# Designs tried in a protein design chat: VH-VL binders against Late embryogenesis abundant protein 31 (RAB28). Part 32

Target 1, 262 residues: Late embryogenesis abundant protein 31 (RAB28), of Arabidopsis thaliana (Mouse-ear cress) (q9lj97)
Amino acid sequence: MSQEEQPKRPQEPVTYGDVFEVSGELADKPIAPEDANMMQAAETRVFGHTQKGGAAAVMQSAATANKRGGFVHPGDTTDLAAERGVTVAQTDVPGARVTTEFVGGQVVGQYVEPRPVATAAAMEAEVVGLSLQSAITIGEALEATVQTAGNKPVDQSDAAAIQAAEVRACGTNVIAPGGIAASAQSAANHNATIDRDEDKIKLIDVLAGATGKLAADKAVTRQDAEGVVSAELRNNPNLSTHPGGVAASITAAARLNERADI
Below, E stands for the ipSAE of ESMFold2; O stands for the ipSAE of OpenDDE; V2 stands for 0.75 times the mean of E and O plus 0.25 times the DockQ between their complexes.

## First folded at step 21 (VH-VL; framework fv_masavibart)

Design T5 (from N3 with heavy chain G103L, light chain N55Y; at its last look DockQ between E and O 0.16; V2 from the best seeds 0.00; counts 0 for: pae E 2.6 > 2, placed apart)
Fold by ESMFold2, look of step 21:
Structure T5 (fold): chain C 262 residues (1-262), chain A 119 residues (1-119), chain B 110 residues (1-110)
Amino acid sequence: as target 1 above (262 residues)
Amino acid sequence: QVQLVESGGGVVQPGRSLRLSCAASGYTFSRYAMYWVRQAPGKGLEWVAVISYDGSNTYYADSVKGRFTISRDNSKNTLYLQMNSLRTEDTAVYYCARHSRWLTYMDYWGQGTLVTVSS
Amino acid sequence: QSALTQPASVSGSPGQSITISCTGTSSDVGGSNSVSWYQQHPGKAPKLMIYEVSYRPYGVSNRFSGSKSGNTASLTISGLQSEDEADYYCSSWAGSNNYVFGGGTKLTVL
């Protein structure tokens, strides 16, 4: 009767790149215990619990393995998580709730869930509303942001989102000089030198008339929304989308267009 | 600058007809659904009708169904309300309003035109 | 047929917060995200204050917020100012033929 082989102690750390689709410096970082604790707290604040099989659970498992292997110690936090944070951001848009999870400014999880409807009459009302509309274009969704966030100072995340939208609307990978993306980037750069929000350039100053400023336009698709959301999140110093912001408007347009095809 | 200007209101006898117009400017009229909403003197708002961006779908409040017809002419940027068989209860200020590109709300309103149905 | 019920009036002192309720059914409020709020000053056209339950259009003060619980939507106005004195209407599209406004609430700033 021989002894069964003991479970192997991990010979190398479990990194963010091993368990999430992340890049750059974060991909090589061992998942640390406090990173996992921060994600659990963020998920609990947003959902009321941790998500089964979600980012916090994965990070806890990885951090535990890393502790057993001697690669991290209790209380360790990666520099990127400490400086940029661990965030769960939730944005409600018509028809959907988008939840995005971040570590160190990078997306480690994203979930889209339908907004509930309680009755057949509520579903009927939504269908009637959809029958009143044509497909919403990227330019129209950008202009709608003026109504929902027009007084927001332009920051780098807005500029990135607008760039992603313009590239998708025009079907090119090249940013047009003097286009909306160029204006948004210039506004974001200017605002970084301004202390008072009332003196900053606002989203309305960039997005008003967006449909007329685009070289081409198209109906918003789900893929467009995913690209714009990703751009806004990766470049947001607060690691969240802006409620009613560029990504939110594009996502709402995509959902409305998708439902209109029912 | 979005502007909506109603016209065609006036004093009319019960049983008669009246046609309201709403001239739209400052936006691409043909891409937006449009509403008529009325408000009797001293009373609250009451929805009357809605028409889709291309005119292919119309919906009416029960109180006006069969008597009122909403229509639009996208080449003239104009919304219409044909009001037949008018009753004293139809006395109100009539507003046109623009449906947002979002599905649930009226983002711009005209200043209204008064219709008085006097017996 | 659905009706949205609002209190006939509410009042508050400058600087206070007040809440205006809008109670409907599961078909127009409880199960719907289509609730909007409109402000109307005397002799003026209505102005959109809140759409999709809780979102503010451009130019609307952040003192205005919206929420929903069960079949009741709420408009909250914090830091009351004299210019907030107006009539407030909630609305929803609750069926194929049934777009409804609440009866309206007169807000008095004391």
Scores: ipSAE 0.262, ipTM 0.579, lowest interface PAE 2.4, mean pLDDT 82
Fold by OpenDDE, look of step 21:
Parts: structure tokens; sequence; C-alpha cells
Structure T5 (fold): chain C 262 residues (1-262), chain A 119 residues (1-119), chain B 110 residues (1-110)
């Protein structure tokens, strides 16, 4: 919004659903000033600055509009933001850093930052490397996770990520009995009852042969990666992804596929 | 389980030709780039060649360029190295290796096959 | 093709930590994150130990770690064991359609 045009008093509040791809109760909540402030603080903490056009900026604009409309007051915060928090989390994957922004547990922004290529020679090497490979599928990325995190006990965050991956691969949110998502969830539930890590079900037990366990498969996209990362983060109390884990593998695959399409 | 098995090694005279094979199993061969790497007796590893998953792209070390040809038959899950105009310095154990699905590194290796070029 | 530079040999006692360096240029080690490390026991095929500078494949001990600073990559082995005695090679994709290995380092466990 250009600073010069005094926006007309909005007749309706700007809600989270108006500006972000959120659902449920949050979607109908007017964006409050303290929500925006919390996001700004979170962005600053993670990035060292607020992102231009990022979630914080969008929220600030919305909150300002809402104040002008009398829908919110200075100091107001959305109950969901207050209860569940406004957070910015980062995860590193091979060749990239993924940042996810949350309000009340829902994703409102995601950023994928490729690691800078320092030299022309390195860029050439990357291009050549990419020219050697076919597009990486979700199933392949899941299988590849065995190489990096195969010995990790399956937890709820893993199960969520695997479920998200399966949904993306198959184009359906129905969990198939005996599918990889179901297996992962079962493993996570089982592991929660086991004290010793040595006795827990590992990712290798679930993800081995993942390409054959999926009803359908497809090349990994950025959107797929974002979905999987979000799922893993939401189901991890630490709001982090496991290095070399499911989300990391999917993200890396997405990055490579995207670069190959350039 | 991923398995790579090299074959075709042996003793040949300089100037002769030899063809190596690498049989792959335990994964979808046609989706992975493949490498040849060699190791002279008592020496280090030397990259020889790489071929894309579909065979459309190939790259070679300068030391073998124009003499060696890397190829593949995806219907047979087999990688090949045609070696022409062999030299004594080509004497080495030749390994086939699978390209990772990420960046350029080799995640699985065969046991190798020995090629000896001698008069 | 100029090989990446590694020390010819390193040694350590059981339980110690050792580091193997791999020095390249801005067009290989310094310019990309494609650095990998391979372990090779006598008469055996190389085994991937580290990829993309610092990641470990499944089954590789957490005693192995990788890092990079400038044009030099490093492999660190902590809690040295007798089974670690082997040759170690670094590698990197380089410009001009080349893949390059280091000269190799022989690790001796005393």
Amino acid sequence: as target 1 above (262 residues)
Amino acid sequence: QVQLVESGGGVVQPGRSLRLSCAASGYTFSRYAMYWVRQAPGKGLEWVAVISYDGSNTYYADSVKGRFTISRDNSKNTLYLQMNSLRTEDTAVYYCARHSRWLTYMDYWGQGTLVTVSS
Amino acid sequence: QSALTQPASVSGSPGQSITISCTGTSSDVGGSNSVSWYQQHPGKAPKLMIYEVSYRPYGVSNRFSGSKSGNTASLTISGLQSEDEADYYCSSWAGSNNYVFGGGTKLTVL
C-alpha cells in the first residue's frame, strides 16, 4: 500500500485468511498488532531483519488497517497467536536453508534460500551435476532418507512428514491401510511406548523400498517440500527438522529439481 | 540392497581394446547416473568417466578422453566402459560407482575389476 | 587433472582425535559443497563416509565428521579405533566437467 493513499476505512477486518493460506479458526481472526509485532521480532531474530514482503510486513499492514477500522486496538493479540505462539524456524538441507513462519501452529510463510555458489566454476559443476540426473521423486527422496537418517527412531514428526509426503505423491489425503504413512504412524506410536532407542522401530524399517510402497509417485516440487517441512515442524515440539531426515530429503530433492528446470 | 558387480577385466597388450561391464541390481538403474573410477596398483583413486541416467550426457577425464567410451543399457541394468588404444598407464582396478540422488558423489561402489596392460 | 592435496599419512593412538585435510581451489573445494570423503581398506572398494562436506550416510559412525573452511575441507575422526586404519580420499566436482580426488591419506592407528 503506497503511503500516500489513506486507505478508506475498511468495512470488514483483514483476517488471516484474507492474506495467508490458513484454515480453521485462525482464518477468521482479524490480524492484531501484537501478532505482527511478534512476527517481526521472530523474523529479526532469525534473519537479522524483517523480510520485505514477508509475513511480518503483511501482518503489520493488515493490523494497521484493522486499527484504522476499529476492529483491533493497540496491544491486542489473537488468542491463537498468544496460546500457540508466533514462530520462525529454520532448517538446513544440502544446498539450501528453509525458513518457515508460523502463527498459531499454521504456516504463513516459507522461504528456501539456496546456498550461494561462490564461483562460476562451481556453478558449472552444479549445472553439470544436475544434467546427469532425472527428476527426483517423492518416493526416491524418502528412500534416500535411509541413507542419511535410517537409524533414527521413528517419532511423530517423522510420521507426519511421511504422511505429508504420501499425500503429495498420491494426490489424496486418505491414508491407505498398510501404506507408508500408516506404517510410520504405527511405528511412532509403538516407539512412544518403548524406553530404549535400540528397541525402537527405525526409519529404515519404514522407508526402505518407499518407491514401491507408494500407490503413486511424482517429481518433488517446492510446494511438496514446503508441505512436508511444515508437517514435520508442526509435530516437533522443538520446531525443528531432523538433519538428513524426511523433510530435509524432500527439500533437497525439490531444490535439485527446481534447479534442473532452469 | 544395492549391488554393483564389475566384470571384463584381464591382461591385454598396449594398443588393444577391452570392454568392461558393471551389472547393477537392487535399485532402479535407469534413474541414476553412473561413474567409472580407477585405481592403479598402490596409487590413489582417479575419476575416469560419468554417464547420465539416460545416457544422453557423458564426461571424461582428460587422461582417457578420445580413447574410452562410457555407455549403458538400462534395459539390462548394465554400465559399460569401452577402452580403446590401451596404454600401460591404464593398468588399474576399475570400479563402477553409483551417482547419488543429490550432489556429485558416489554412494555405492562395486568390488572392482583388474585391467592389466602389459607387453 | 590436479588432485586435491592431502597429507600422505597421519597417525594417532586409540581414543585420540585426528584430522585429515583436503586442500583445493575456489573452483572445487572452495567453490562448492560437493566435497566427499571415502574410506578404503586394503584390497577393498572405497566406502562413502562423508558427503556434501559434513553429512554421514547410514551406518557410518558419528565418530566421523566433516567440515570446510575456505579451500580446505577436513575429515575428523574422534575416538580413534583400530578399524579406522585405512586410506582416506577426499573428492569434489570441479569446473570444466571434471571430478577430482585427493591424493589419499594413509591413517595408521598406533
Scores: ipSAE 0.602, ipTM 0.811, lowest interface PAE 0.8, mean pLDDT 89
ESMFold2 (binder alone), look of step 21: mean pLDDT 92; pTM 0.928
ESMFold2, look of step 22: ipSAE 0.262; ipTM 0.601
ESMFold2 (binder alone), look of step 22: mean pLDDT 92; pTM 0.933
OpenDDE, look of step 22: ipSAE 0.513; ipTM 0.777

Design T6 (from T1 with light chain A94T G95S N97S N98T; at its last look DockQ between E and O 0.02; V2 from the best seeds 0.00; counts 0 for: pae E 6.7 > 2, placed apart)
Fold by OpenDDE, look of step 21:
Structure T6 (fold): chain C 262 residues (1-262), chain A 120 residues (1-120), chain B 110 residues (1-110)
Amino acid sequence: as target 1 above (262 residues)
Amino acid sequence: QVQLVESGGGVVQPGRSLRLSCAASGYTFSRYAMYWVRQAPGKGLEWVAVISYDGSNTYYADSVKGRFTISRDNSKNTLYLQMNSLRTEDTAVYYCARHSRWLGTYMDYWGQGTLVTVSS
Amino acid sequence: QSALTQPASVSGSPGQSITISCTGTSSDVGGSNSVSWYQQHPGKAPKLMIYEVSYRPYGVSNRFSGSKSGNTASLTISGLQSEDEADYYCSSWTSSSTYVFGGGTKLTVL
């Protein structure tokens, strides 16, 4: 009689922090079945299917385990997921499509799909197309960041990146009072005193209308992108740039401008 | 919200001239290339012309080359199509469309079109 | 420039998957990744559905997908719905720095 080792009931629930690189209140929340369902629906909406090994699959597995452990019940939803939503967003950048998955405003997954490399003939057509366009400016790239990371709480790395961007746009190291850099720094400082992400200042609050907030603007260069990336990395304990964040947007802009020979 | 509104369409005789306008709003017009595309009644779409953001570059379909001129006034947020030596086959709804800057070479916003009828 | 070749019409029942082909040459579809697809309902302006062969603009349903093989691009619509009934046009840049549309395909949902 092979004692079927009853799968040891997990003694602790699987939390978001166990499976994702999330912080704050969300990290301690058990993953609930409806959270997983919402992510599944969001993935399906964006991809046409759920991603193998993606956030939805991970969440489903965790939720199932939590149900077995009696930590969650069918129909349960995490308050943060219910209040802030589970979302999948796609952003097209030069040479790639970036898909970001969010639970309660925090990133739980990111996918980068490279764009097909243009054939030589395609390159000519692309060059023609690009020759039709104006160079993307730093201000425009900052505004574009709102579309990809608008709900991200502003942190020190963001503030540093925004400051670097402003300095390069204006050609001065002087932080203007009431400028984007100053606002970002203020936001980052404020957010450091706030426990709940929902109460924190978001990138959208800082970067909306960025083109109008800059004293000067210019086309993004590779050097600009490198400077902004460096600033973001130096001020991120993880030594990484945020997907779809400030540095990513500036980098994308630089690439587009280079391709257009602008 | 991005809006494109075509105007200037009407009935004209062959050999005459007509100027179409497209008023743009809701975005920085001067930063985007613009297109004209036409559609004959009951027929498909036909590319007519494209103009760069600053007006420095223009390209035309062979069917209109030498007869049509695409231009723009960025201070007025307006795209133009000067149509000379009009032919019956130029009869169509004319659309203006915006070139997408971020995603490559495609038309992301379209106007509702203006009808041009060339008839004797 | 000759229009890209599309079937005049295709039809399908709700829930089915249909494919629309777009055949060009090495100077357009085959030579470029600039293939785009537009949807047009009667009396309306065209709407971009696919760009660069297989990419969807924000807000476009994932039921729409694009692919290319050789000189032929394809638009696939899965889970066909009544609202999908429209004309569909492929387009591409050419090696001559011109833009070309297909002849259009009328999709009927039965």
Scores: ipSAE 0.299, ipTM 0.689, lowest interface PAE 1.7, mean pLDDT 88
Fold by ESMFold2, look of step 21:
Formats: C-alpha cells, structure tokens, sequence
Structure T6 (fold): chain C 262 residues (1-262), chain A 120 residues (1-120), chain B 110 residues (1-110)
C-alpha cells in the first residue's frame, strides 16, 4: 500500500486505517499531503533525517496516491491532524530511548535506540550491570508502554499481551492473584461493562512500576516478542497490534537485545 | 561453521593439576560467554563453570569451586579450565560449549570433549 | 537444592509419538522459560533440540516439540525414527544462579 506496484489512478482513498493500526474516526480519514509533510518535519527534527520505510515515508506515498486519485489536494490536512497534531515524543527507559510518533493522538510509529551513558562511573556501572544482562527486560519494556500508550483503556488484547509477557518473565502459566496479568484481565473485564472511556481503567493503572511488580524478570528475546505479539493479535477484533502498545514495546526491546548481542 | 575443539585431557594422579583448552573458530569468540560441562563415564551431564564474554565474571559448580579456574584469551580464541587438586570424582569427558547470543541459559554449540582420568 | 527429574528410559515403536518428562520446582522449571532439551548419541557431543521450552533451532526437525505445564517440561517426538535413539537431557537455569541438567533419559526405538 505504501508503494504502488504500477502507477495507476487509485479507485479508493488510502486511509490511516489502511496503513496503520489505528481506530475510530482517524481510521477512515484519507492521508493528506500536509499530514505527511508535518511527520517528515517531526522525524527530521528528532532524528536528523526521515526514517527509511517509516511513518513519514508511508504517509508521503499514501498522500501521493490520494492526490493522483483526486481524493485530496495539495495543502490538504485532516482535521484530526490539524486539531490534535502530528507529534513525536521521546521517553527514556533503562538502556534505551523510545521515540513514538503520533497522528491525531494515535501512535503510527515507534523507534528504539540505545541511550548513551555520559559519565565514566555511570558507564562502568551500566557495563557491569549488563555483563550477563546487557539487554532490556520484559518489565522495562512494559514500563516503556506506560510512556507510549499509558492513557489507552485496557482491553482484552492488552490483557492477553500482558499475561503472555508476565508468563514469560516469571515462567508460570498460572495467573497469580494480584499479579500484573490478573490486574490487566480484571481491568479489561471491568472496562467491557463501562460505556464512557473516561471512566475506564488505563494501561498506566496496570503497568506503572511493572519491574517492581513482577515476581521475576528477564531480558526480552525474539521468542518472547513472538509470543506477546501472537497473544495481542489473537485477542484484537481487528487482528492487529496497537502501535506503541504492549506487543510493540516488547518487539522493540527484542530487536535492541539482538543488536547488543552482536 | 562454528567449531569447538577441546584438548589437554589425560591420565593424572589425585592431587595433581591439569589444564584443558578449547579452541574456537567460525564465530566472533569474544562476543559469547562459554561453559565447561563434564560427563563421568556412564553418567549424565554436569555443569562445571561459565565465563562471561570478556572474562570479567565467572561462576562454578559447588563441587569444583576453589579448585578449578575458568579463563579465556580472546586474542587467541581459546577457553581454558585449570583443574587443581584433582580427585577421582573429577574423572569425566569435559566439553566446552558456547552460550547462546540471546540472553538465556542454553548452549547452542558443543565441542567433542576431552577425557580426563584421575586415578592412582 | 532441587534436581530435575527425568525417567531413566522410555521406548517406542517407529511412527509412534513419545513424550519425555522433566520435573523440577517453581524455582527452576516452573519459574523459568529457559528450559532446554539436548540430544546425545553414544560417543558424541550433545546437540541442542529445543530452547525456551518450545522453540526449535534452525535445522531441527518439526517432529520435535516442547511444552511446559506447572513444574513439568515435556519433550515430544512424533513419527519416531531409529535415529532418534539417544540420550535426552533437559536443563534449566536455577534461581540460585546455577545451571542444572536433568539426569537424562535413554530413548530406545523398538
């Protein structure tokens, strides 16, 4: 969808829902040229360049196709992008910097980078602490989710992803009363009976301080990420993962951990 | 292809010392933690020791602690096991094994082993 | 001080499915997703067959599968073949920072 195989006039607009895992009103909005320009500017400000194959590139391709098809015009922006903005936020977690990209308040991209350690004492302590565990842990990735999706109401897909993560972190397939997985499932069940999003329990209410709430923790592996992604996908009505959500954070940690090992 | 070759085994009397070597090739040795594992004749596998990728951290089974020293020379791609105060129960085939590049607890490649016999 | 318990031997006929158990405690098998399985033919070095409870390294036959329930991990071999005759060891990293192997299981293909 982001690159037409043969240039031709599209029969329908490319929407945010076609290209990104987003929901609600934004999912039906055609991607507009100024939305893409704003994201390119935001990526360039934060990274010094646009991300190859990233959100800005995808949005530019979609906006070009929409313009060619007559669905949008030069200078157009969606009302959600104009009102809520196209923004980039950076969050530091132990060992990493997480950058999250938003359109209209919804995540459309996420990037994870090693965090530099500035002092010799701090650098030595991090190296020593990483001598056998140089990688991001499952608890750390869950805490990073607070920063990238903390205001999201907890749903069944979140609860499934959190359970998969806790099971892998703690090595038990039984939901312990009072654990993070138990809290997430309770929140999802409660939220299913609540009509107003403002009254729903949010991811921050469950995941804040996750490293201290887990009975055990471990570095995120590729296999952990595969299990958590599978759990989130299987339990999402849209058969997709939430950008910046639990599975996305675990996947990013796994990718960083693979890089650190080499 | 990853290859691990142990050497230095032999027959020694109790109380003597012996040094084992493990020559590594086919991968970047300095990026991986390494293990020694032994197997007494007709018996199962027993973990002996592990050393971090840079040699800065070492851990030992209780049965060998204080008598054995694991070490490595990353410039020579070689793992070592210095075995002092040998006992009859140390008789075994000794394997070196590579710690997985993932942070975890499995050994993805093994050497062919070298036999150490401790008898009077 | 806990040890991983495996049956001393198991047997099966070609084409059958067999399962080898590995029972520990909450501090090793129950509390760890780092359970691994190794195959060892007589006179040869061990070979990794399963890691992280259920994952196969590249090149290991899909006839081998792993699972865990409570404090017991299981290795299942389907479509049993004569070359599967070997010793099998489970292993885990314990909560006390030591690495432990099970006692081993001799698989005989009848």
Amino acid sequence: as target 1 above (262 residues)
Amino acid sequence: QVQLVESGGGVVQPGRSLRLSCAASGYTFSRYAMYWVRQAPGKGLEWVAVISYDGSNTYYADSVKGRFTISRDNSKNTLYLQMNSLRTEDTAVYYCARHSRWLGTYMDYWGQGTLVTVSS
Amino acid sequence: QSALTQPASVSGSPGQSITISCTGTSSDVGGSNSVSWYQQHPGKAPKLMIYEVSYRPYGVSNRFSGSKSGNTASLTISGLQSEDEADYYCSSWTSSSTYVFGGGTKLTVL
Scores: ipSAE 0.017, ipTM 0.381, lowest interface PAE 6.7, mean pLDDT 79
ESMFold2 (binder alone), look of step 21: mean pLDDT 91; pTM 0.932

## First folded at step 22 (VH-VL; framework fv_masavibart)

Design U1 (from T5 with heavy chain T104V; at its last look DockQ between E and O 0.19; V2 from the best seeds 0.00; counts 0 for: pae E 2.9 > 2, placed apart)
Fold by OpenDDE, look of step 22:
Structure U1 (fold): chain C 262 residues (1-262), chain A 119 residues (1-119), chain B 110 residues (1-110)
Amino acid sequence: as target 1 above (262 residues)
Amino acid sequence: QVQLVESGGGVVQPGRSLRLSCAASGYTFSRYAMYWVRQAPGKGLEWVAVISYDGSNTYYADSVKGRFTISRDNSKNTLYLQMNSLRTEDTAVYYCARHSRWLVYMDYWGQGTLVTVSS
Amino acid sequence: QSALTQPASVSGSPGQSITISCTGTSSDVGGSNSVSWYQQHPGKAPKLMIYEVSYRPYGVSNRFSGSKSGNTASLTISGLQSEDEADYYCSSWAGSNNYVFGGGTKLTVL
């Protein structure tokens, strides 16, 4: 009579911090069934289905485990999820679509889909159409970076890229006190003294509202993009640009502007 | 939230003039090109006109060229369509639509306003 | 301005997949990636469903997909639902500073 080893009841609940990179009060909260259901509904609304291996699936698994352990009951919801919601949002940024999943205002998932560049044959009609729009500015590109890489800890390569962008935008090599470049450098220096990434200053902290933080702004040019890319590369030990990062965003903006003959 | 609200529609006689307005809110109006699109009763969508973000460029469908004028006041977040020499075939629901920021499509539409040209 | 060519009507049963074609020329559908699709329910404003041939706006179900081959763009709706019953219009930027719509397709869900 093979004693079917009853799956050992989890001794502790699965919390948000166990499965996601979240902080604060949420990190210690057991994942509840209704939280998972809300995420499932949100994913379905946005994607038409739940994402395989996505936040909803992870939350469902955790909630199921928690139910088995008796830590949560059917119909339970986390107070933070109830109060602040479970949401999935999509944002189009230059060169990409970003989908972000939130629980109680904290990011639990993010997807970046690159936007393909139109073929050369499509260029004439597109150029005329694009000429109807204002050019993408350096400030706008920096703000777009928040959508694609907002949770990235600021490092020296980011700071250098942001400085290069600001210099280009303002037409001066002088770093303004309290400007975005100064803030980025400060953040990078601070982060170098911090061991845990979760405690580091993020790009969102620096680049949110970038258009309003610049003393001057201008349309992104190819030369601007090259300058920013160069700055980022020179200050990255890996000699690479971060996908969806500052240099990538500026480059995407430049490409779009070129297409529009701006 | 982006909102577009058309107004100024009504019943007019042939040969008369009418001015439509589209009030925009929830975004930086001055950075987006705008469209007028119309739909005759029981018919399909027809592009009418487009205006650039700064109003410097305008383009019209052949069917309205010389009679209609698209304009905008960015200080008031308002798009206009001046319709002169109206014809019975101009009878339609008129929609204003926002041009996307990056590419060529209409991402937001108003509810439309009905223009009826009848004797 | 010659409208893009769409079938007048298409029909399908719930759960099925249907495709709506949009045929233009090398100066519009074939000459640009600016093809968009709009859904319109009776008495309502058009809603953007697809832009740039194949991209979905936020909130649009992945049941809707777009493609293009030559001068013909296609809208595919999978897993048909009753709510999908509507008129569908394709559009494209055309040469000479023109924007053009298709004639529209009425989709009936049986």
Scores: ipSAE 0.427, ipTM 0.725, lowest interface PAE 1.2, mean pLDDT 88
Fold by ESMFold2, look of step 22:
Structure U1 (fold): chain C 262 residues (1-262), chain A 119 residues (1-119), chain B 110 residues (1-110)
Amino acid sequence: as target 1 above (262 residues)
Amino acid sequence: QVQLVESGGGVVQPGRSLRLSCAASGYTFSRYAMYWVRQAPGKGLEWVAVISYDGSNTYYADSVKGRFTISRDNSKNTLYLQMNSLRTEDTAVYYCARHSRWLVYMDYWGQGTLVTVSS
Amino acid sequence: QSALTQPASVSGSPGQSITISCTGTSSDVGGSNSVSWYQQHPGKAPKLMIYEVSYRPYGVSNRFSGSKSGNTASLTISGLQSEDEADYYCSSWAGSNNYVFGGGTKLTVL
């Protein structure tokens, strides 16, 4: 009377949009086995090992489920991953290291880590430094970008990052006509028609005095940094953040604020 | 345009007191920790004291601990150094400097005020 | 009191590169990213040139660079110019309650 029962297969493919905050064509793509292998190789190249619970592990699990369901086969690669790649990039900023993982030009993982501190005395020095300061605001982090990247010509990735920051500082999705995001977008559009970098509008021209130009301001959180990093990366053809740029400054501020909360 | 202007230096005898002031302008003073750093004639820089943005934390070099007091008045945008029981080895140019908002460094300095302690 | 050791002087000719060392311990330079470098011309206040080991504030020439290895931080000035003639100080937090400068290095441009 009893019969063997086959293992239950997934009824629909697990897509990138199901497991990552991605958009467009990638969001609908089933995660393929070779995509996962490429991410594992990229993580191993950068970290020396696969990250536990990281993007490669998530992709491996999804690809396994998709194979079981018959939606993909061994050796399959998503066309976006094959054409645009799977990469892991690291950028150092003051106080932190940002690691970003990409599939098809979109961010699937972001990690903010403290830079190494080797001794108890060096840790004490950092604790004393943290006791001297209040939480850094979004406006202050934008102003600090002048110090680290003020000579950079404004591009679309900068404008997107600044917009994400201003929206989070002010708590609205509406761009103020005289705000920093509006100025940055105008600068990026203008610069697209300019050949020489010397003639382009620079980050200092839009970010100087940022705290006075924001309608409201707030302490930078990890969630703010993740949003700003995502905006900068999504609008950068090189699929990375600019060292010392807007996303880097916001991320450093978020990390310092987290340490100060302890 | 950040500006820091020290005042209150002069010639005093050992054992006496002086109070130095540092007037800040061009930024939101109450958001920044502040330092005093001194430099004896012909010598290098020596950190003296630091005070947090709100005045709640202070730290001093061992050479001045118990004799000097750093303070601030955020309503007047002014940093102070009260120097008691002055010694000849306290003779120096005294600078105020602004702690960055980011990490441990001094991004702007005043011009300094000379304190001479001699009999 | 200097806890960080710098050479008393260094010299170079215009156009050359020079390096100034700043040696501490694992409890300051070796274990900390809070190493800064300050330039001071005679009779003037110090000016920040490098922070957090290797970062340049806006307006500082890219001829200045910073690095560290082990317990030694280094300031390198390439393309030496006459206006680089000054005293240079490294700094770090050294143990509890203590911000420390090096003894200073007099750079002479020959």
Scores: ipSAE 0.265, ipTM 0.628, lowest interface PAE 2.9, mean pLDDT 83
ESMFold2 (binder alone), look of step 22: mean pLDDT 92; pTM 0.932

